# VHH binders against Uncharacterized protein YNL108C, part 27

Target 1, 262 residues: Uncharacterized protein YNL108C, of Saccharomyces cerevisiae (p53929)
Amino acid sequence: AIENIYIARHGYRSNWLPKGPYPPPPTGIDNDVPLSEHGVEQAHELANYISKLDVKPEMIFSSPFYRCLETSKPTVEALKIPLYVDRGVGEWYKPDRPIIPEPATHEVMSKFFPSMISPDWEPSIIPSNKGETEEDIFERCHKFWPVFIDRVERKFPNVKTIMIVTHAATKSALGMNLLKFSSAKEPIDNKGTFIRNGSCAIDKFELVKGENESIPFEEREWKLTMNGNTSFLTNGEEMNWTFMNAFEAGSDADIKARRAAE
Key: E = the ipSAE of ESMFold2; O = the ipSAE of OpenDDE; V2 = 0.75 times the mean of E and O plus 0.25 times the DockQ between their complexes.

## First folded at step 14 (VHH; framework vhh_7pa5_2)

Design n1 (from m4 with Y111S; at its last look DockQ between E and O 0.01; V2 from the best seeds 0.00; counts 0 for: pae E 12.7 > 2, off the site)
Fold by ESMFold2, look of step 14:
Structure n1 (fold): chain B 262 residues (1-262), chain A 122 residues (1-122)
Amino acid sequence: as target 1 above (262 residues)
Amino acid sequence: QVQLVESGGGMVQPGGSLRLSCAASGFTFSRYWMSWVRRAPGKGPEWVSYISGSGDYTYYADSVKGRFTISRDNAKNTLYLQMNSLKPEDTALYYCAKGYSPWYRSEPFDSWGQGTQVTVSS
């Protein structure tokens, strides 16, 4: 049974740099932007950190978007572990977009990441192609967990530790669902703490074990033991985002608002 | 066999209080999330509250937040619901349920007893 779940956000995006021109998405898909050189450095720092953990991930489940695969690559190579793509941990897009980006196919992504993406994994859930409200992505992540974990445990019964590489909103919604909160907008304690979602930030969730019997996933209790850790990054926490932000994480509007505030 | 026995219901006036108890047996109580569910006359089940196996996390339906408090005593295998500021709309048969999650429910749960009646009326 899965006992440890790491959830990480992709690294710093190319279009977060103060100046363009920015590289076009390698896949040709709108909003499928690559990491900046800085983001690639963060991905390597993350891999180095993970390689030194006592409890290491045994496999990665990544969002299909290019930046998440880029973020995962150094860890796949360092640990020699398999990676699967699951659209269920994909990006959050609000319903007011005229067109919701759809990720590249396995075939297309395999051209950019040869030998990295394992075959034979179907999406646990497919995000709406009409966009999602905050409540919708929370519900997507709610539905994702039982389907996903059942498949992981059936296909890989001896695996105890996995890592998910995803986006700020999805990372937050996944974690809040594991902790059994009813909204992604809640603090996780009485001090007003939120899950931290900086670029390349990593969470760790640990199963609160029972000795007597295996229990259904929906009855399991999880504890957050590492919250958005960025201590291994040269520049520390960058681009943290929560659902308290009015804009999609890392969108042009979000970047504009951040620049105006600083 | 899993067995859950609810008690502590009764008749109260609006604004009153009741404390429900649920005695659990037949499973490792501390390992499972527990919930209170209610059925008002002529209505289907409504989730009321949910508590983790350790007791560290509690959740409430919006209709009862601030008025009801769920708790558990794992040494006594007992689940509790303190109900304050009761309203006529809280009138229902209250059930204790093993592992009933408001986020993961897809089927009727089968681990609950006969329930305990709460009636709020002048």
Scores: ipSAE 0.005, ipTM 0.312, lowest interface PAE 12.7, mean pLDDT 88
Fold by OpenDDE, look of step 14:
Structure n1 (fold): chain B 262 residues (1-262), chain A 122 residues (1-122)
Amino acid sequence: as target 1 above (262 residues)
Amino acid sequence: QVQLVESGGGMVQPGGSLRLSCAASGFTFSRYWMSWVRRAPGKGPEWVSYISGSGDYTYYADSVKGRFTISRDNAKNTLYLQMNSLKPEDTALYYCAKGYSPWYRSEPFDSWGQGTQVTVSS
């Protein structure tokens, strides 16, 4: 059974920089923006950090979006572990967004990341092409986990530690589900603590109950042992986002609001 | 206060041409990528074209590549879309947008205009 799950947000996006012009999405897909140079640096710092952990991921499951694959690449290279793409950990988009982006195909992504993406992995779940409410994304992640874990354990029975590279909203929703909360907008403790989702921030979840694969996922219990760790990043935590934020994570409105607050 | 005002739309026959314009204000125009987006009846919005702040880099959707040309005049704060060899499937409301992920409908600021209607019909 899977015993350790790392979940990381992608690095600093190119369009988060205060100065333009910003590069277009390499894939041509709306919102599929690349990392900034700073984001790439963060990705390398993340890889370096992960490479020094006692418990290292044996596989990476990445969001199909370009910035997540970029974030994953240094870790893949450092650890020489396989990477699979799962749409189930893709970005969250609200229904009122004019365009709901769909990620590039495996074929397209493989052109940008040659030999990095392992084939033969079907999506555990597909996000709605009509957008998702906060409830929807939480439910998506709720449905995602049992399907995903079952598939991982069946296909890779000897794997104990995995890493997911995803987005802020999805990262939160995934984690909150592991912790068996009913919403992504709840604090995880009585102190009002939230899962932190800075760029390249990484969470760790450890299995505390249900070591046997025969135990249904729903009966397994996890603890958060690392919450949005960014201690390994030179600049520390940047662009933290939670569902309590007023705007879509990383959106122009979000960035504008952040800048105005400075 | 970002403002974008599209113009130049109309009705043309298949094979015809139109030139759309977008007047931008409220931000440093030359510092931002600009895009054209369209929404056809019964379909979701799709990106049509991107152009860098300097104009040095342009990108097109496969559906319009070779037929449409995006350009800009930074001195006039104006974005253009030259549309040639128009097809019925190009019929849509065309929007000018700031950047390549320009707006949310619920955003407190305006990152797009009202759009200009392009109709290609015999």
Scores: ipSAE 0.006, ipTM 0.238, lowest interface PAE 11.6, mean pLDDT 89
ESMFold2 (binder alone), look of step 14: mean pLDDT 85; pTM 0.851

Design n2 (from n1 with R31S; at its last look DockQ between E and O 0.01; V2 from the best seeds 0.00; counts 0 for: pae O 11.3 > 2, off the site)
Fold by ESMFold2, look of step 14:
Structure n2 (fold): chain B 262 residues (1-262), chain A 122 residues (1-122)
Amino acid sequence: as target 1 above (262 residues)
Amino acid sequence: QVQLVESGGGMVQPGGSLRLSCAASGFTFSSYWMSWVRRAPGKGPEWVSYISGSGDYTYYADSVKGRFTISRDNAKNTLYLQMNSLKPEDTALYYCAKGYSPWYRSEPFDSWGQGTQVTVSS
């Protein structure tokens, strides 16, 4: 049964750098933006950190977007653990876009990450191709958990610790659902704390154990024991985001707003 | 089924101009980066230019920088290449191509058209 869940955001994107030209997406798919060199460095720092933890992930479940696979790669290599892609932890796009980006197929991803992506894993849920409101992604993540955990535990009954590599909005919505809040816009305590979602930031959720190990997912209680940790990153926390932001995380509009506030 | 149909080639003297067009169908055109690729006589394919799905980002081979301009009209599903200051070395069959970024793969293209011939001679 799953007892520990790490959730990490992808590293620093290439198009967040102050000056272009930026590298085009390796897949040729618009909005499938790769990491910057800085983001790749963050991914290596994350892998080094994870490799020294007492409780290590035994498997990774990644968003299908290129930057999340890039972020996962150093950890897969360091720990020699399997990785699966699940579209259910994919990016959040608002409904006001004319076309909602779609991720690359498994075949395309495997060309760029040979021998990294394990076969025979279906999406736990598929994000809407019409975009999602904040309430929609919260509901997507609510539906994701019981389907996902049931499949993980049935297919891998001896695995206790997993890691999800995803995007800021999805990371926050997943965590708030585990903690049983009714909205992603709530603080998690009376001090106004939110889940932190910096680039390459990592959460840890631990199951509150009981005597009966076979309880339904909706009855399980989870505790956040690591909140968006970036202490292992040379530059610390960067690009933190919450649903209080008016823009999609890391979008051109978000970047422009951040630069204007400097 | 993906279809790419090039047009606009022809004969031109050195220093002249041509505009190539590529009509695209069978896929969501605006979701993909698109390339122009050329094949000179006796040569393998050479990447010429690359443009983002939105059209906001463009890239060029060194041999054509400042002379060629890639653009797209997503409402018409059409890719363009404006070629100015043409040289005899630009003589080639020009293809519109869909595929992976040429920066990251040796065999980047999975779909292209029949090509349109550009001949530059005095």
Scores: ipSAE 0.368, ipTM 0.737, lowest interface PAE 3.1, mean pLDDT 91
Fold by OpenDDE, look of step 14:
Structure n2 (fold): chain B 262 residues (1-262), chain A 122 residues (1-122)
Amino acid sequence: as target 1 above (262 residues)
Amino acid sequence: QVQLVESGGGMVQPGGSLRLSCAASGFTFSSYWMSWVRRAPGKGPEWVSYISGSGDYTYYADSVKGRFTISRDNAKNTLYLQMNSLKPEDTALYYCAKGYSPWYRSEPFDSWGQGTQVTVSS
């Protein structure tokens, strides 16, 4: 059974920079923005940090969006581990968004990231192209886990530690589901602690019950042993987002609001 | 009010071809995996093929791999199954199904149509 799960948010986005011009999405897909140079640096710092961990991921499952693959690349190169793309850990978009972006195809992404993306992996879940409510994204992640874990354990029975590279909202929803909460908008403890989702922030979940893979996922118990760690980043935590924020994580509206607050 | 209506079935000789269609309505078609499932007399349902919402990913049962092709037209809300080199053992009622469940073989999908009969016989 999978015993350790790392979940990281992508690095600092290009369109988060205070000043443009911003590079267009390499894929031509709306909102599929690349990392900034700073974000790439963060990705390398993350890779360096991961490479020094006692328990290292044996494989990565990444969101299909460009920024997540960029974030994953240094870790893949450092650890020489396989990377698979799963749309189930893709970005969260609200239903009121005029356009709901769809990620580039596997073929297209493979062109941008030659030899990095392993073939022969199907998405565990397909996000709605009509957008998702907060409840929807939570439910998506709820449905995602049993499908995903089952497939991972069947295909890779010897793998014990994995890493997911995803987005702030998805990261939160994934984690909250692992911890068996009913929503992503509640604190994880009585101190009012939330899962932290800074750029390249990384969580760790450890299996505390259900070590046998024959035990259904829903009967397994996980502990959050690392919450949004950014201690390895030169600039520390940046662009933290939670579902308590008013806007989509990393959206233009979010950025605008953040800038206005400065 | 999910509706799935299969068509294109019929009787063919071994080695023949058929193209099944499934007209979908009542849900955001492109947002969901779609599947073809078949049920032969006296047998349980068998997965034939499934395709991702975007069509980026297609998968086939070993028994039909290389012979069948699943595709979809999201603009038309239609799922297709091109069946070539048909064999007698392909005889079954073919269902179009909304969704997929690789880990739940007993309840592999949310909804399915009435099915279209495919008979392969000399």
Scores: ipSAE 0.008, ipTM 0.240, lowest interface PAE 11.3, mean pLDDT 90
ESMFold2 (binder alone), look of step 14: mean pLDDT 84; pTM 0.848

Design n3 (from n1 with S52N G53S S54D D56S; at its last look DockQ between E and O 0.62; V2 from the best seeds 0.00; counts 0 for: DG spot H54, pae E 8.4 > 2)
Fold by ESMFold2, look of step 14:
Structure n3 (fold): chain B 262 residues (1-262), chain A 122 residues (1-122)
Amino acid sequence: as target 1 above (262 residues)
Amino acid sequence: QVQLVESGGGMVQPGGSLRLSCAASGFTFSRYWMSWVRRAPGKGPEWVSYINSDGSYTYYADSVKGRFTISRDNAKNTLYLQMNSLKPEDTALYYCAKGYSPWYRSEPFDSWGQGTQVTVSS
């Protein structure tokens, strides 16, 4: 049974650098941009950090987008653990976006990441191809958890610790659902704390033992024991995002707004 | 099955112009970045130009900037490269590619066309 869940956001994107031109996405899919060199370094720092934890992930479930697979690669190599792609932890795109990207297929991504992506894993849920409101992605993540965990526990009954590599909005929505909030815009405690979603930031959720043992996933209780940790990164927290932001995380509008505030 | 068919190559004198076309099928063309890559005799690939899905962003290698223009017609599933002020150094086999090739990083890639030859000589 799953007892520990890590959730990480992908590293610093290539198109977040102050100057272009930027290379196109390796897959040719709009918004499927790769990490910057800085982002690749963040991914290596994350892998080094994970390799020293007392409780290590035994497998990774990644978003199908290129930057998430790039972020996952150093950890897969360091820990020698399997990785599966699940579209259910994919990116959030608003409904009014001109283009709603669909991720590359397993076959295409396997060419870029040879021997990394394990076969025989179906998506737990497929995001809308018409975009998603904030309520829609929150609901997607709500539906994701019971389907996903049931499948993980049936297929891998001896695995206790997993890691999800995803995007800022999805990471936040997954965590808020796991903590049983009804909105992604709430603080998680009476001190006004929010889940932190910096680039390469990592959460840890632990099962509350004794209270939720031997019950359906939906009734289990989870606690956040590591919130958006970036202490292992040379530059600390960068590009933190929450649903209080008016723009999609890391979008051109988000970047423009951040630069205007400097 | 992704299919890319380049055309429009040929022999021209220095200072001349050519317009390359790439007819695309087997995928939703309007959703993808596209690129032109060239390979001169005895040399590795050089990524010449890229264009994003709606054409709002373009990139050009320094060697061609100001002389080459990449464009696309999403209604016709066609990518173009207008090449002006051609030089002997532009002589190469020109390929259309879906996305960009990771070959300079030794990554596999299977979405190139057959190529169209451009030869610039007196």
Scores: ipSAE 0.012, ipTM 0.379, lowest interface PAE 8.4, mean pLDDT 87
Fold by OpenDDE, look of step 14:
Structure n3 (fold): chain B 262 residues (1-262), chain A 122 residues (1-122)
Amino acid sequence: as target 1 above (262 residues)
Amino acid sequence: QVQLVESGGGMVQPGGSLRLSCAASGFTFSRYWMSWVRRAPGKGPEWVSYINSDGSYTYYADSVKGRFTISRDNAKNTLYLQMNSLKPEDTALYYCAKGYSPWYRSEPFDSWGQGTQVTVSS
């Protein structure tokens, strides 16, 4: 059974930079923006950090978006572990967005990341192409976990530690579901603590109950032992986002609002 | 199948203007960033301009900044390039490109049209 789950947000996006030029998405797909140079550096720092952990991930499941694959690449190279793409951990988009981005196909992404993406992994769940409410993304993640974990354990029965590379909203929703909350907008403790989602921030969840694979996922219990760790990043935490923020994480509106607040 | 058909090219005198169009089909045009690229004789492809999906963001090469304007009509699946104050050095075959990334691709062409010739000569 899976005993440890790392969940990391992608690195600093190119369009978060205060000044342009902003490169177009390599895939051309709207919102499929690449990392900035800074983001790439963060990804390397993350890889370095992970490589020094006592409990290392044995495989990575990444969002199909370019920035997540970029974030994953240094870790894959450092640990020489397989990477799979699962649309279930893809980005969150609100229904009122004029365009709901869809990620590039496996074939296209493999051109950008040759020999990095392992084939033969079907999506555990597919995000709605009509967008998702906050409730929808939470539900998506709720549905995602049992399907995903079952598949991982079935296909890789000896794997105990995995890493997911995803986006801020999805990271939060995934984590909150593991902790058996009913919403991603709730604090995780009485102190009002939220899951932190800075760029390249990493969470760790440890299984505390249900070590037997025969125990249904729903009956398993997890503990958050690392919350949005960014201690290994040179610049520390950047671009933290929670569902309490007014805008989609990393969106132009979000960036604009942040800049206005400065 | 992705199709991009450029038009609007021609011969003009220095200081003249042209408006290029690119008709897109075979993909959801409104989901993609679009670019103009040009290739002069004996030279490699040169990035000219790109525009995001809704047109809210545009960027230009330094060589054309202030003279060229990129725009799009998603309802018509059409990309435009208004070229003013044309110079002889603007002479090139102009391509419309889907998913062009000058920063991350060794070869700038993913999906290009056949191009439209622009010649600036006195």
Scores: ipSAE 0.425, ipTM 0.745, lowest interface PAE 1.0, mean pLDDT 92
ESMFold2 (binder alone), look of step 14: mean pLDDT 83; pTM 0.838

Design n4 (from n1 with S106D; at its last look DockQ between E and O 0.03; V2 from the best seeds 0.00; counts 0 for: pae O 11.6 > 2, placed apart)
Fold by ESMFold2, look of step 14:
Order: structure tokens, then sequence, then C-alpha cells
Structure n4 (fold): chain B 262 residues (1-262), chain A 122 residues (1-122)
């Protein structure tokens, strides 16, 4: 049964650098933006940190977007653990886009990450192709968990610890659903704390109630024991994002707003 | 089925202009970066220009910067290349291509048209 869940956001994107020109997506798919060199270094720092943990992930479930696979790669190599792609932890796009970006297929991803992506894993849920409101992604993540965990535990009954590599909005919505909040816009305690979602930031959720195999996943209780940790990163926390932001995380509008506030 | 059909080629004198078009079908055009690629006589393929799905980001080979302009009309599923100040060295079969970034990979694009011939000669 799963007892520990890490959730990490992808590293620093190439188009977040102050000046272009930026490399186009390796896959040729719009919005499938790669990491910057800085983001690749963050991914290596994350892998080094994870390699020293007492409780290590035994497998990774990654978003299909290129930057998430890039972020996962050093950890896969360091720990020699399997990685699966699940579209259910994919990016959040608002409904006001004229066309919702679509991730690469398994075939395309495998060309860029040879031998890294394990076969035979179906998506736990597919994000709407019409975009998602804040309420929609929260509900997507609500539906994701029981489907996903049931499949993980049935296929890998001896695995206790997993890691998800995803995006800021999805990371926050996944975590808030595990903690059984009704909105991603709430603080997680009476001190006004929010889940932190910096680039390469990592959460840890630990099972509190549910050790008995008869308890349904939805009834298990989880606690956040590591909140958006970036202490292992040379530059600390960067690009933190929450649903209080008016813009999609890391979008051109978000970057423009951040630069205007400087 | 992905289809890419180029048109607008022809013969022009040095200093002339041409506008190439590529009609795209069989995929959601606006989701993909698109390229112009050319093949000169006796040479392998050379990427010319690359444009994002939205059209907001464009890139050019050094040999064509300032002379060629890539654009797209997502409502018409059409890619364009405006070619000005043409030189004999621009003589080539020009292809519209869908696929991977040219400077991340040096491999063929995943879909190509038949090409349209551009000849720059007096």
Amino acid sequence: as target 1 above (262 residues)
Amino acid sequence: QVQLVESGGGMVQPGGSLRLSCAASGFTFSRYWMSWVRRAPGKGPEWVSYISGSGDYTYYADSVKGRFTISRDNAKNTLYLQMNSLKPEDTALYYCAKGYSPWYRDEPFDSWGQGTQVTVSS
C-alpha cells in the first residue's frame, strides 16, 4: 500500500530567462517548453537530494510534458527506478485559450527519452481538451487520486513510496485534495501557510490513517511533512505560484506581471 | 492523414520576391511549430525558418535573416514564407514541415510536403 507520496514541480523553464531567443520545444509541440540550463541544474540538485533521503521514491509518475520528463531524468538515473507517464498529472490551461495545448504521444516522448519511459500505463484521467477552470482542475485531481492509487497498488502491491513530477497548479490541487480541503485557495493551517510551488520544489505527504488494506483510499488521511522544499537548490525558491495569481503558472502573462512588479 | 501541400514557387531574377504557401490538413495546425526547409541541388536538407503554434515566436537560419519572413494563418491552416531580396544561393526545393525543433535534433521532420521549386537566375 502507498504510504509516502512526493510531488514535485518541474524545474525552471527556458522561456523564464530574462532574455531570448529561447529554444523552441524539442518535440515541436506548442507550449511543450524545455528546461533552461538552470532548470536542468535544479533537476540534478533535486536528484542528489532525493538520493540521500531515508525514504526514497520507488517509482516516478510524470506529466507527459517535456519539462517534467527532463526534471525526472536525473532522479531516474540516480535511483534506477521506473518512470511512467500519466496524463492525469498534466498541465493546467484556462478555458479562454483558443486552442488547448496537447502533450506529445508516448512514441514521441520515447524518441527524446530513450529507455526511460516504462510501457503499459493508461492515463488515470485525461484533462479536458476545452481547458479547465480552477474548480475543474481541482475536481480533476479529486477524481485522479482514487483511480490512480488503486491502479498503482494493484499493479505494484509491494511499493510504498512514489513520486509525482508535475506542474504548479496540478501539484497544488493534488496536495490540497490529499489534505481534503475543498478549494486550492485555502491556507493549510491556522497560520496562513500555503503549499509552496517553486520550480523543482518538492512536497512529501505521509499516510496517517489507512494502514489496514480494507480502508478505501478516499478515507485514508494524509499529512504534509515537507512543503515545497527548495533548501537543496543553490538559488532556493524560485517562481512560486498559487491559485491567487491571476495568470497560469509560468505563462507569458505571469512572467510579464512578475517583471512589472520588480 | 497529415497532408502538407506547398505552392508559390517559380523562377525569379536576383533581388526578386516570392511568397510560398503551405496548406495543412489532418492535424490541429495551431498546436504545432512549423518549419520551412530547403534542399539545394546536390545538398541535403537545410532548415530555413521555424514558427510557433501561435505565431508569436519565429526563428531563421543566418543565411536568410532579414530577407525571409515566416508567418501562419491558423484560421486557414496555412503556413507562409515571404522571400525578399532573393539570391542565386536560395535556389532550392522548399518544403513545409511539421516536426521536431531543428537545433535540438538533427533528424528529419516527422511530416513533409512534396515541395515547391524556387529558382533564382538571370
Scores: ipSAE 0.332, ipTM 0.718, lowest interface PAE 3.7, mean pLDDT 90
Fold by OpenDDE, look of step 14:
Structure n4 (fold): chain B 262 residues (1-262), chain A 122 residues (1-122)
Amino acid sequence: as target 1 above (262 residues)
Amino acid sequence: QVQLVESGGGMVQPGGSLRLSCAASGFTFSRYWMSWVRRAPGKGPEWVSYISGSGDYTYYADSVKGRFTISRDNAKNTLYLQMNSLKPEDTALYYCAKGYSPWYRDEPFDSWGQGTQVTVSS
């Protein structure tokens, strides 16, 4: 059974920079923006950090979006572990968003990341192309886990530690589901602590109950042992986001609001 | 000083076509993403289409996909929006905007033109 799950947010996005022009999405897909140079640096710092961990991921499952694959690339290269793409850990988009991006195909992504993406992995779940409410994304992640874990354990029975590279909202929703909360807007403790989702922030979840694969995922219990760790980043935590934020994570509106608050 | 001037709007019947133009000045046009945004009465602004500086990348809202085509002539510093198969729900004030926004909720007035009215009615 899977015993350790790392979940990381992608690095600093190119369009988070204070001044344009911003590079176009390499895939030609709306909001599929690349990392900034700073984001790439963060990705390398993340890789370096992961490479020094006692318990290292044996596989990476990445969101199909370009920035997540970029974030994953240094870790893949450092650890020489396989990477699979799962749409189930893709970005969260609200229903009222004018454009709901769909990620590039495996074929397209493989052109940008040659030999990095392992084939033969079906999506555990497909995000709605009509957008998702906060409830929807939480439910998506709820449905995602049992399907995903079952498939991982079935196909890779010897794997114990995995890493997911995803987005802020999805990272939160995934984690909150592992911790068996009913909403992504709840604190994880009585102190009002939230899962932190800075750029390249990484969470760790450890299995505390249900070590046998025969135990259904729903009966397994997880502990958050690392919450949005950014201690390995030179600039520390940047662009933290939670569902308590007023704007979509990483959106222009979000950035504008952040700047105005400075 | 950034200037954006929209033109080409008007009244058309459902199923009709219009071609909007936006004349840009005051910045290096080819270096920037450009957008069409519309605002219908009683509604917030809606992004309609995006185009990269080079024109290599174009994006459309689902509501206009297959009907609208965004393009640009960088030599003329002009942005275009070809609107075909127009529907009553396309009725709005259409703005040319400098820049790219993947998610739009607040109106950046400093990057917008005066707008051109498009009315689709029988």
Scores: ipSAE 0.006, ipTM 0.241, lowest interface PAE 11.6, mean pLDDT 89
ESMFold2 (binder alone), look of step 14: mean pLDDT 84; pTM 0.851

